VHH binders against Flagellar brake protein YcgR (ycgR). Designs and how they scored, part 232

Target 1, 263 residues: Flagellar brake protein YcgR (ycgR), of Thauera aminoaromatica (c4kar8)
Amino acid sequence: MAELSTPSPASPAPLDGGRGDELEKFTLRGARQILQLLQDLITHRGLITAHTGGGHSFMTAVLKVDEERGRVVLDPSPDPQANRRALAAPRLTCVTQLDGIRIQFPLVGLGEGQDKGRPALFAPLPAEMLRLQRREFYRLQVPLAHELSCLLKAEDLARKPVEVSARVIDIGAGGVAVVVPTGAAEFVIGGTLPACRLALPDGEPIELDLEVRNLNRQTQRNGTEQLRVGLRFAALPRAADTRIQRYIFKTERALNAKARGGL
Below, E stands for the ipSAE of ESMFold2; O stands for the ipSAE of OpenDDE; V2 stands for 0.75 times the mean of E and O plus 0.25 times the DockQ between their complexes.

## First folded at step 21 (VHH)

Design QD2 (from ND1 with T58K; framework vhh_7pa5_2; at its last look DockQ between E and O 0.36; V2 from the best seeds 0.69)
Fold by ESMFold2, look of step 21:
Structure QD2 (fold): chain B 263 residues (1-263), chain A 121 residues (1-121)
Amino acid sequence: as target 1 above (263 residues)
Amino acid sequence: QVQLVESGGGMVQPGGSLRLSCAASGFTFRTYAMSWVRRAPGKGPEWVSYISPLGGSKDYADSVKGRFTISRDNAKNTLYLQMNSLKPEDTALYYCARDIDLWDSGKFDIWGQGTQVTVSS
């Protein structure tokens, strides 16, 4: 009889792409810290979604940390196809959660084998692990109706001061992403934009310093070119942080209420 | 509360087959490794088989290797042992056991009452 495949469970998406630099300060690289966090996953019996690429993933768990051999022991999938994809992948991106804290780590060099006759998947200990709360990775997609903008105090191609009103497309605890017309200003990754002004719907604009973290050129369907600029808050006073978090919370609550029929 | 209930035992002739089941309740079954352990008349416990939490790793005692197959259905919270080519030496009370360690053998904190398997001419 034909085998019926169970759909993959909903998997938390890996944090990658344009957010990499924002997350660097939450990356653990100490060997002792990594060993302890892996042991915590074992103790709390954390289930892990291992992403193998191409939109595929499988469920696994860390069964043991073998410190003497410098490796983790993973539960193979009961689905042989998932195991073949995992072994063929240049790396696994493992995502899990412990008590509301997101944990993400790569595994490279995955192999199959046995330990005293007991089969499993094995990989060297990860060189790094991300550990962060929702606030540290969440980005609200800003509704167009809110007309959020950020006045950027930047420079043109001739290095002359210009002010550019940029539409804010997403906002989080650590920064914003904006769009500007191509050529409106010259941006350099790592550059600082002092005394910019973020306009939230309630109250006066917030004055803040921004650091350029990423740049992506975009071509709209009408042929217009825009530049997506990822900006990090360089230093954020507590009052400004509070206003931003309140905006995110209120907007998220309102969006959830509309999704649930206006509760 | 927390319990394991074995079933599927019985009497069978040598060379026969039985399928044991173990229903788990009161805990998150899919996050625990599980084992089958047996106790022959007048003897101490003997570990029979292991299965990892998600079912991808299985292990067997030499005395049953090639004849017994452990499996689990995490959606039904059920552990199984398919026993083929049964021998009189397999006569025992069979227990399912919750393994505290996810990989290393030997620590079981919860047991069932067992199901009797008797293999005789």
Scores: ipSAE 0.727, ipTM 0.896, lowest interface PAE 0.9, mean pLDDT 87
Fold by OpenDDE, look of step 21:
Structure QD2 (fold): chain B 263 residues (1-263), chain A 121 residues (1-121)
Amino acid sequence: as target 1 above (263 residues)
Amino acid sequence: QVQLVESGGGMVQPGGSLRLSCAASGFTFRTYAMSWVRRAPGKGPEWVSYISPLGGSKDYADSVKGRFTISRDNAKNTLYLQMNSLKPEDTALYYCARDIDLWDSGKFDIWGQGTQVTVSS
């Protein structure tokens, strides 16, 4: 009678371990805290971008938290294909914002079903939830190979309009850091740059308004001075936000895969 | 101001079809579950149909199941009810209602003025 060793439930794959220590302080793991945060999402009617992998995502919401069953009830996509992808995915990465705080959490074990005759997606309660304040938004270091750029509409010292093509060095849900040649334009902290264009690899540039949040002069190894400009997304259309999130997610996944020796 | 405005009601023969619309304003429509409720003459309110915020979940009263289809266009802030195979017993004032809860139905905080549907020979 060979005791079929029930395979130990695969420990949820650690959130990609590299910057793990820095994010730990922002990670909620307590059951009560997680439940409260999920309830807050319901109360504030937070919409969630659920990433299924492969560059795909769909919009959802937590409709209910079922504490008794230890599960979340999610709003299915009106797109059946998105739901199929979600159900096929070993893990969903859920991203949302509450009161300017980015919230990210994984869901594993997604299934479809019914509650009281209503169709929904169900998942076990997340084991962890990341809560990042705006200042602490995870910023993806943009790979040099991606050559992300941002066309900045700024003014020079004479207040003449100038367009500056800036290289994006990091990107997050809240903004970008770019590098520009010193003297290319005058930037004022708190100033708004209207109708800028962020170029992503996946399509047409995104038009957006940017707010200057930080200025840092950097000297390169070759002695050339550059200005690093931290920019906040002042007004980001939903579609643009989705694209940015998708890019970040896709790139992070690729980088992690490479780091694991998979490519 | 938060407002719901129903339209599309009318008189139709048994077996006919109508499409109701509800225009929402004054709130973030895409974040609310919505319902249709009807009130027939001399009867109390009857829940008809539910739709989740993103429209992925729908529910129907047994009396209308298979005949009615609820949908929403969040870009237009509009709720719809396609009514097919209408019966005389479907005669009622139809209300668009905003659900208080995202999942548990039955409680509403905002109602429209209603649109009259009359099914008669």
Scores: ipSAE 0.881, ipTM 0.953, lowest interface PAE 0.5, mean pLDDT 89
ESMFold2 (binder alone), look of step 21: mean pLDDT 85; pTM 0.859

Design QD4 (from ND1 with T31V; framework vhh_7pa5_2; at its last look DockQ between E and O 0.50; V2 from the best seeds 0.73)
Fold by ESMFold2, look of step 21:
Structure QD4 (fold): chain B 263 residues (1-263), chain A 121 residues (1-121)
Amino acid sequence: as target 1 above (263 residues)
Amino acid sequence: QVQLVESGGGMVQPGGSLRLSCAASGFTFRVYAMSWVRRAPGKGPEWVSYISPLGGSTDYADSVKGRFTISRDNAKNTLYLQMNSLKPEDTALYYCARDIDLWDSGKFDIWGQGTQVTVSS
């Protein structure tokens, strides 16, 4: 009855994404591509963290792709409770990295059985697999001391132009997340904010177009409500991309140097 | 250096028990399937048992099923074979072997030197 737990190595959590969001362009859906990627996991002996929901996960591996039956063979856990959770889960979210490439895929219809006398877990081939380079999924949490800001050219409720200075809380190759006071402007998911200005420490602000991808209310420690706005870079020029990547690299180096000095 | 070292063999009477160990070094043990293989005097190699990389799947030759138990401790990089109800026909040199494949066992790229098991009255 007491939960049997084994400490897992530090592993990446599933990315926040879906079939209709910004990760779709990195999603493989071709049967041939999926088979090849699964075979690459077998060849390179990739270990997989399988998430069963409710914060639970277990380690597994793809042992074989059974093309004739259209299924994968997974290594069961030696922990019976992990196997029970996996079999009860409507969906496993499998996460792994192979040579710096992040791989994420769902498995549905997991069952137990045996193949040629050997017991294993089986699932139909996944219908999709996400394949990302680090820079495609990494988001730097911007240190508060940097006070990174983005001037948003948005509209109010009456569709009149307003400018909103927003604090940047994270930044990556594909976009930023910012916070603004609730009611500072009207944001519409899918809407475009043209000619916004991202202020980086190393020169003039970058002028760029942003697309609103998500909106989340948050309450600060003092009870003040703010709006977290997820913004995608639309048509990011190479020079702007270079400056953003330089900022991320420099900031990561500085953060790592502090961590190393702290032993 | 990639190495497998077996231990725990010895002499026992019929019906006795032994526990074999295999210490692995020089490679990432937990990503490989492992097997026990034995060679009786004057005979060729005979596969005995298989265990999957994370230990969730095991398999046995019919001649030992119900009497032998394979296990692994990935934290200690060690493979085990618990051998119960031993018979004279179990007399053999027992090898720890690393499977090349993760599932379709039978091809091995690394072997230990073996540990002798002798079951005799």
Scores: ipSAE 0.724, ipTM 0.894, lowest interface PAE 0.9, mean pLDDT 87
Fold by OpenDDE, look of step 21:
Structure QD4 (fold): chain B 263 residues (1-263), chain A 121 residues (1-121)
Amino acid sequence: as target 1 above (263 residues)
Amino acid sequence: QVQLVESGGGMVQPGGSLRLSCAASGFTFRVYAMSWVRRAPGKGPEWVSYISPLGGSTDYADSVKGRFTISRDNAKNTLYLQMNSLKPEDTALYYCARDIDLWDSGKFDIWGQGTQVTVSS
């Protein structure tokens, strides 16, 4: 019985720089945000694949963030050759995942040294960190306790404008699924709902345009029929996208922490 | 259940060698820094050695520097301590410990039961 060596999940390849404009919204450049994300990597003990170029990479970890010196402390490879390659590389491309979110960041100016007599690799803090949620497929199931809502501006059967307060059941980078009472409004797939308001816990509602993408009638256990409406963000300001992403990230982290028995 | 189990201790003559092992279970071993700590009779615990998660960084107490080598096999979830040129002063119960911090060693959240090392003529 040949033990099928489950192929070690292929280290995610660095994202090719060509989709620059689309990635900008997922790029963190604020010093505080970068520091926080690095600290999160430490806290969650995220392993990093550091790419040195030429198809070479090694595993590392952020051991410490030295804010005073503006540097990260990295775990050297147990392979001296990998370390030599890393030190010779003009840039490291670091790739990791935190709670299912891909994180990518460059390190420039890598050096070897000692901190408190311990060997380590050191690099200046990254100027930017990319946090990618696979837009297309990830939907956060909104905890019932969060009570996310979306005020939908729709029409009734008589094409009279109506406002429907809908509960958000899932949210992703591309849209939301909401539930509304059956008959509350008429929804047409492909139709646009303008100037809707998504309520997040962190501040004022976000005004946005929504496109109806899916309609599903659901019968609840209690026999009540509800309409699930899948909505795409038709136009989302960058600031709104950032807030949504932040919410998703924080919520996911909290859920995962809870699932792992963490407080 | 999170557990560390030390082995490889014994009695050896001065100048002899021992290799300690620590089997880790119940947690993702490869993402934790690990340490060896020892407790000699009548003395408090003494930190002996540190190793980073991937094993690229190691540190030693001055008392064991040049004689002891810490290593790890993350595939086997095992920590090792090669002890050479053993001295009577190395006589202690040796513990494997999981470091709370990845870099700042000295705080531990998990310990094994220890393995006895006795260096005697």
Scores: ipSAE 0.878, ipTM 0.954, lowest interface PAE 0.5, mean pLDDT 89
ESMFold2 (binder alone), look of step 21: mean pLDDT 85; pTM 0.856

Design QD5 (from ND8 with R30K; framework vhh_7pa5_2; at its last look DockQ between E and O 0.53; V2 from the best seeds 0.72)
Fold by ESMFold2, look of step 21:
Formats: sequence, structure tokens, C-alpha cells
Structure QD5 (fold): chain B 263 residues (1-263), chain A 121 residues (1-121)
Amino acid sequence: as target 1 above (263 residues)
Amino acid sequence: QVQLVESGGGMVQPGGSLRLSCAASGFTFKIYAMSWVRRAPGKGPEWVSYISPLGGSTDYADSVKGRFTISRDNAKNTLYLQMNSLKPEDTALYYCARDLDLWDSGKFDIWGQGTQVTVSS
């Protein structure tokens, strides 16, 4: 059955498991590439969120890559319970970011020990590391004031064409999430919505084919039910991609300027 | 400006205790490993203790192991050294040092001014 959950862009949380095949092309498997990336984490003092399962995580860092022993040296938590959870976990999912590049990798076989009397957590080098540019994972939360919209060309229950103007709540390089009133149209996971129109503030609306990836029913404070629809861009022309990236970049810079007091 | 400021030194009799502190400012404290280093009269610098960036790993010179305890409070940007069972040979100027290396100590790029510890009858 079709997956109804929406991938969470919560950083530094792991990327959603339903996106694994989309991410394979960003996966490093070469030993030298992996060693260099781990060394870059050390050089830049990247802090890592290590996920141990069950919603638990702890902060760590790669302190050293021991090429001779084929292992990484990790900073244990000062919280002993976090260390016990890490040592009990079948694997850690490590998530971090360097220079706008998201890095995610598994560590398997984590152990506790000492190197010349200095205690640490140790694990074999990861067999793979995911490395994504910001555009591949980032989702801009669209400011309400922008009233960004997407005209969906969908179908009703009787398979009759309907057009629904949907508010865009987030946007990234690969798609959007929108909200519509419950019952405005019938959406099917994996279904294609051809010739939809995304209205950006500058220029003509962009014509897009969209694929429904997830659906989530939400109840607002006034009791009104709405449907959150996660939509993937199918075959995005280069010009459209450029306009979307430009919108994201401009909006993010404007939001960051307000956070710094409008400097 | 990047700065480390030690305090808590003083005179104490053998067997006594002192707690040193080091206030860090001007840099992101929690992403650096930190060390205490001491310089006794007429001697060169001696590494005393190490603590990892997030505080989960500590290490000590053999001469102080079991007597000294390093700790850090990353919320307060402060490094500590609890010194117990002090001996006359612990008499030294104690420095807080930022380590560029996260695991193998010895690439200290920033030092404090030091705080004097004097252990005498």
C-alpha cells in the first residue's frame, strides 16, 4: 500500500526512509572518498547528531580516523544513558552538515574502549556516506504573507476534472507541500497531476506535472479539516528549476536578514 | 577577541584541594577539545589533562591520575580542573589550552595567562 507519511525535513534528523532510492546517486562508497569526508568533518569540527532508534539521539563528533585499525573514534556522551543506548543500538544513523552540505552515514558495530588510556566510542569505518548539496534536501517554509499557490489539475471522486487552488506551505528543489480543503479533490498516492501551475511572485506561473507522494489530514483550531498533500516535481525543465531555486534563495536571505535585525 | 582566563589558584598545604576554572570567550567552545597544561619552576610545559569537545572522554598524565578531574560546562563556556591530594611537585602555573586536534593532544593554538598553584607546608 501507498505510503501516506510526509518526509520530515527536520535538520539534523535523518532523511525519511521513503526517499532511499532517490538518494542513491548521492551515496559515496569509495574508501578514499569516505576517508576524506570523515577527515573534513574532523578538520571543520563538525558536530554530529547520532540517532540510536526509538526517537533517541545524542550529540557527538568524529575525533579521529584511525586508518591503520580501520575505525573512527567518536566523542562519547557525558550522559551515560545516551552511551548505553548507543552501544545497544544495532546501528547509529549519524547526521551532520558542513558548508551547506548535508552528510549522513551509518555506523555499525559501535564499541566502547580506550586508546592509550583515553576512552572513546569506536566503530569500523562506514561502508557508505550520503552527501547532499543543500538544494537536494532543503525545504523552505513559505512565509504566510507570500500566499504562494499552486493550481492543481486533479479529479473528483467520479473521475471528473477539477481545478483546486492550493496554498503552498513548503517548497524545495524536488517538490512542494500544499494544503487544500478536505474533499476538494481525490488524491491517490503515486497519482500524477498533469499541467499544474505553480505561481511564484515573479513571472508567469510555472506549468508542472506533479506526483502525489503523501497525504496527511489536519484539523485546524476552528475545527476545519484540511488535507496536506506532498507533491514531487515530475520532469522539471531547467528554466523552471532556476526560477524555483531563485525564489528559495531570495526568500531565505530575506528571512535571515530579519533574524539578524534587518542588517 | 578569542580569550581563555584561568582562575582559582592559590597556596595550599600538601594534601589539600583546589578547583581551577577557565572562562572561554570569542569562539565556539563546545567544538574544541581542551587541555590543562602546567609549568613548574625551572621546567618546561607539562600536559596535565584532556577533555573531548562534548565532554565524554577525559585523560590524564600519570602524575595526576586519580587525583585530578577535568570537566567542562559547555553551556557556561567553562573548563574546570578539580585538584585533590595536592603534592609539592604540583606547584606550577596552570594554563587552560585550546587544542586544534580533537583526539591527539599537542596542537595548542590559544592559551590563557595561567593561574598559580603553590603547594607548600
Scores: ipSAE 0.700, ipTM 0.889, lowest interface PAE 1.0, mean pLDDT 87
Fold by OpenDDE, look of step 21:
Structure QD5 (fold): chain B 263 residues (1-263), chain A 121 residues (1-121)
Amino acid sequence: as target 1 above (263 residues)
Amino acid sequence: QVQLVESGGGMVQPGGSLRLSCAASGFTFKIYAMSWVRRAPGKGPEWVSYISPLGGSTDYADSVKGRFTISRDNAKNTLYLQMNSLKPEDTALYYCARDLDLWDSGKFDIWGQGTQVTVSS
């Protein structure tokens, strides 16, 4: 029985610098923002792939941020050769993920030393950090404990306006998937549902327009048929987007913390 | 359930060696700093050794420096303590502990039940 070595998840490759202008909006340059993001990496114990060039990389972590000295403390590799490569590299490209968001930042001026007698790698604080949320692809599975609902304004088979309360099963920056009872309304792919209301835990429902993108009939274990409706946010106010993103982030953090066995 | 289980303790003569193991479960082991702590009879807990998440950074109490080696196998979710040149003063219950902080040692949120190490003639 050949143990199918589950391919080690390919270390995320650094983003090629060529899309410079498009990435600027995702680039943090403020000292406070950088410090906060580094602290978030520490808090969430994010592992970092540090690329040294030439196709080489090693795993590290931010162990500490030394604000007074303006430096990050990194976990050395247990491989001395990796550390040598890192120290010889004019620049490290650090790549990690936090709550499904890709984070990339350069470190220059890497050195080895000791802090309180402990060996570590040190680098000045990064001048910039890229925070790339692939909004288009990330869907948070809504925990069952969360009662996210969407009030759909739809039509029935007779084209009579009906309101359907739908449970949100997943949510992303681009839309939601909901489940509705079969026959509750007629949905047409490409159709718009205007003035729907998405209920988030943090306040008043968000009014938004939804576009039907997919329909999938699902039979539950109990034999009941449900309709899964994939909905795109057709018009989403900035404030609503912020709230949705905040919810996703907060929920993902909580789920990840739980999964990691963190406090 | 989050758990640490120590093993490898025993009785050994002065100058002998032991290797302790700590099996971690219920959490993502590779992202936590880990420590060994010991408690000798009639004494308070004493920090013994620290290891960073990836194992690239280690630290030791002065009392064990040069004699003990901490290591970890993240693939096996296991922490180790190689103890050489054991002394009677090393007699203690040894605990594996998960560090709350990645760098600053001294605060722990999870402990094992401990494994007894006895160094005696």
Scores: ipSAE 0.878, ipTM 0.954, lowest interface PAE 0.5, mean pLDDT 89
ESMFold2 (binder alone), look of step 21: mean pLDDT 86; pTM 0.871

Design QD6 (from ND8 with L100T; framework vhh_7pa5_2; at its last look DockQ between E and O 0.51; V2 from the best seeds 0.71)
Fold by ESMFold2, look of step 21:
Structure QD6 (fold): chain B 263 residues (1-263), chain A 121 residues (1-121)
Amino acid sequence: as target 1 above (263 residues)
Amino acid sequence: QVQLVESGGGMVQPGGSLRLSCAASGFTFRIYAMSWVRRAPGKGPEWVSYISPLGGSTDYADSVKGRFTISRDNAKNTLYLQMNSLKPEDTALYYCARDTDLWDSGKFDIWGQGTQVTVSS
């Protein structure tokens, strides 16, 4: 029983499918690992947001793991309509966070019933569970005032070298997302951009290699086309990692202080 | 300070009704399963009723099933026991108790001081 470590409220919406391949290395698939993580949720009384689709969700908790029957026991909602939506859904996406660790897992085959006269919702054990520390999934939305930029060493349509200064729109431990005008350079998913330079507000730009992970075209209100480029840090030196983490921490703390004072 | 404070007891005639309340403070109420436990004169503790953390599952001892209804209001940090069709055998000191487990209830770590229910002609 740890009152100071009382679990935080359930985490926000499920992680985006566009990050599914990034998250594979944090996905638990071993039966023993899954049982232990479910037991940790029970021990710490983690509250779970169960998403049923169509923008609907309900609060629940894992009350017990029944290893013998291979199932989890969930707290039904006191709202009968929430229970009906859950039972009608082809799957639940369960999201929770415990001591800064985000946990996400699917449940399929949900049913209602009783255990010794005590009603509950039941589902087979999940086949996988995602377990992430905040560092692994968090992306800071970069304030415009910071004017973060990344100098990309890319190629034009004719395969000639070109340097593009791209605005950084978010940053995390594993990479950045940037925007460039469409046509400023040609990017290939899986391609490597060596010796790019990330400009943080303090100190000299960080020289780093980037890998292109995704590309999304977007049209701004004025009709201008932009390309959103998701970039992963390749071979990030410890000093560079430290500077990036310090920037994220300091900026988030400053933003939180303004939110507190601005209310 | 973790506390459970019961109220709503009193004297009633057989067939009467009472509603017990239990005010919880000092802990996050909605993540705990809760129970009512009673102690009749000269007897040991008897489990009466269970409710799950979010209130979706309830259970009752056979002796009170159909007559008692447990509920909770997690916004008010309050547990309730509606007792109908009271019998002299229901005379006891009623305790609000916090379960140590979420489902297989049987051990309790925090208790209130109790509220007396007396059913007599």
Scores: ipSAE 0.672, ipTM 0.881, lowest interface PAE 1.1, mean pLDDT 87
Fold by OpenDDE, look of step 21:
Structure QD6 (fold): chain B 263 residues (1-263), chain A 121 residues (1-121)
Amino acid sequence: as target 1 above (263 residues)
Amino acid sequence: QVQLVESGGGMVQPGGSLRLSCAASGFTFRIYAMSWVRRAPGKGPEWVSYISPLGGSTDYADSVKGRFTISRDNAKNTLYLQMNSLKPEDTALYYCARDTDLWDSGKFDIWGQGTQVTVSS
């Protein structure tokens, strides 16, 4: 019985740069956002496939972010040849996944060295990081008749605590998307917003921690700029989950009934 | 259950060699930095060696540098410590430990039970 070696899932190929305009909405260029995402990779111990060109790649990890020096510390390959290729490459294309989201970023100016006597690869912080969010969870579009809101506990640019009342535009088992006025607060992808309050129609607001997963600037038809914030439920109590699920189910049923001409 | 199990310890003469192994289970081994730590009789724990998740970065205490080699096989979920030119001062209980941090070693969240290494004439 030949044990069919389940082929190791092929490392996802780098996204071909040609779809530039469509990917812009998923591209992070803010220094703080980049740093946070790199820190998230460290926290979650995300393995990275680093492509060196010519069909070659090696596995690495971000071991440390050196903010002072503006560099990332990468785990060298145990294969010296892979490291040589990496160092010779004008650019590395790094691909990884975090919570099912594909992350891709370039590294330029790779070098080898030591930090505290430990060998490592070093590169300047990436100028941009692509984060492709796959909708893992069904999200109900919140009817306009349902005024769901979320009180966000955030910080402004000065790191001063601010409370922002946000309209919920969609909700799912995994989180919510909200709209806030531009400039109301500073949101960082991967950042946690503690002790937020989600208001459902059926009772008292639910207190929960939210993780910022996506940021999109939207211009309304009236020319007003809004920020859409995708938020993941970081720690959802069981009771809260039940309430959310009930709301979703009830609302979906109502929408479907209406669509069928029953209301 | 998360577990580390050391093996390969024993008694050896000065100048001899031993190879320690640590079998990891219950967690994704390949994404953690690992270390060897030893405790000699009457002494506190001493960090011995560090290895990064993919094994591309290693570090050693000055006391073992040039004599010990840390390695890992991520496919086998196993950490190794090759110990050469052993000295009586290397006599200790050797622990495999999972590093809490990927780079800044010194904090550990999981330990094995240890394997005894005794270097004696």
Scores: ipSAE 0.882, ipTM 0.954, lowest interface PAE 0.5, mean pLDDT 89
ESMFold2 (binder alone), look of step 21: mean pLDDT 85; pTM 0.856

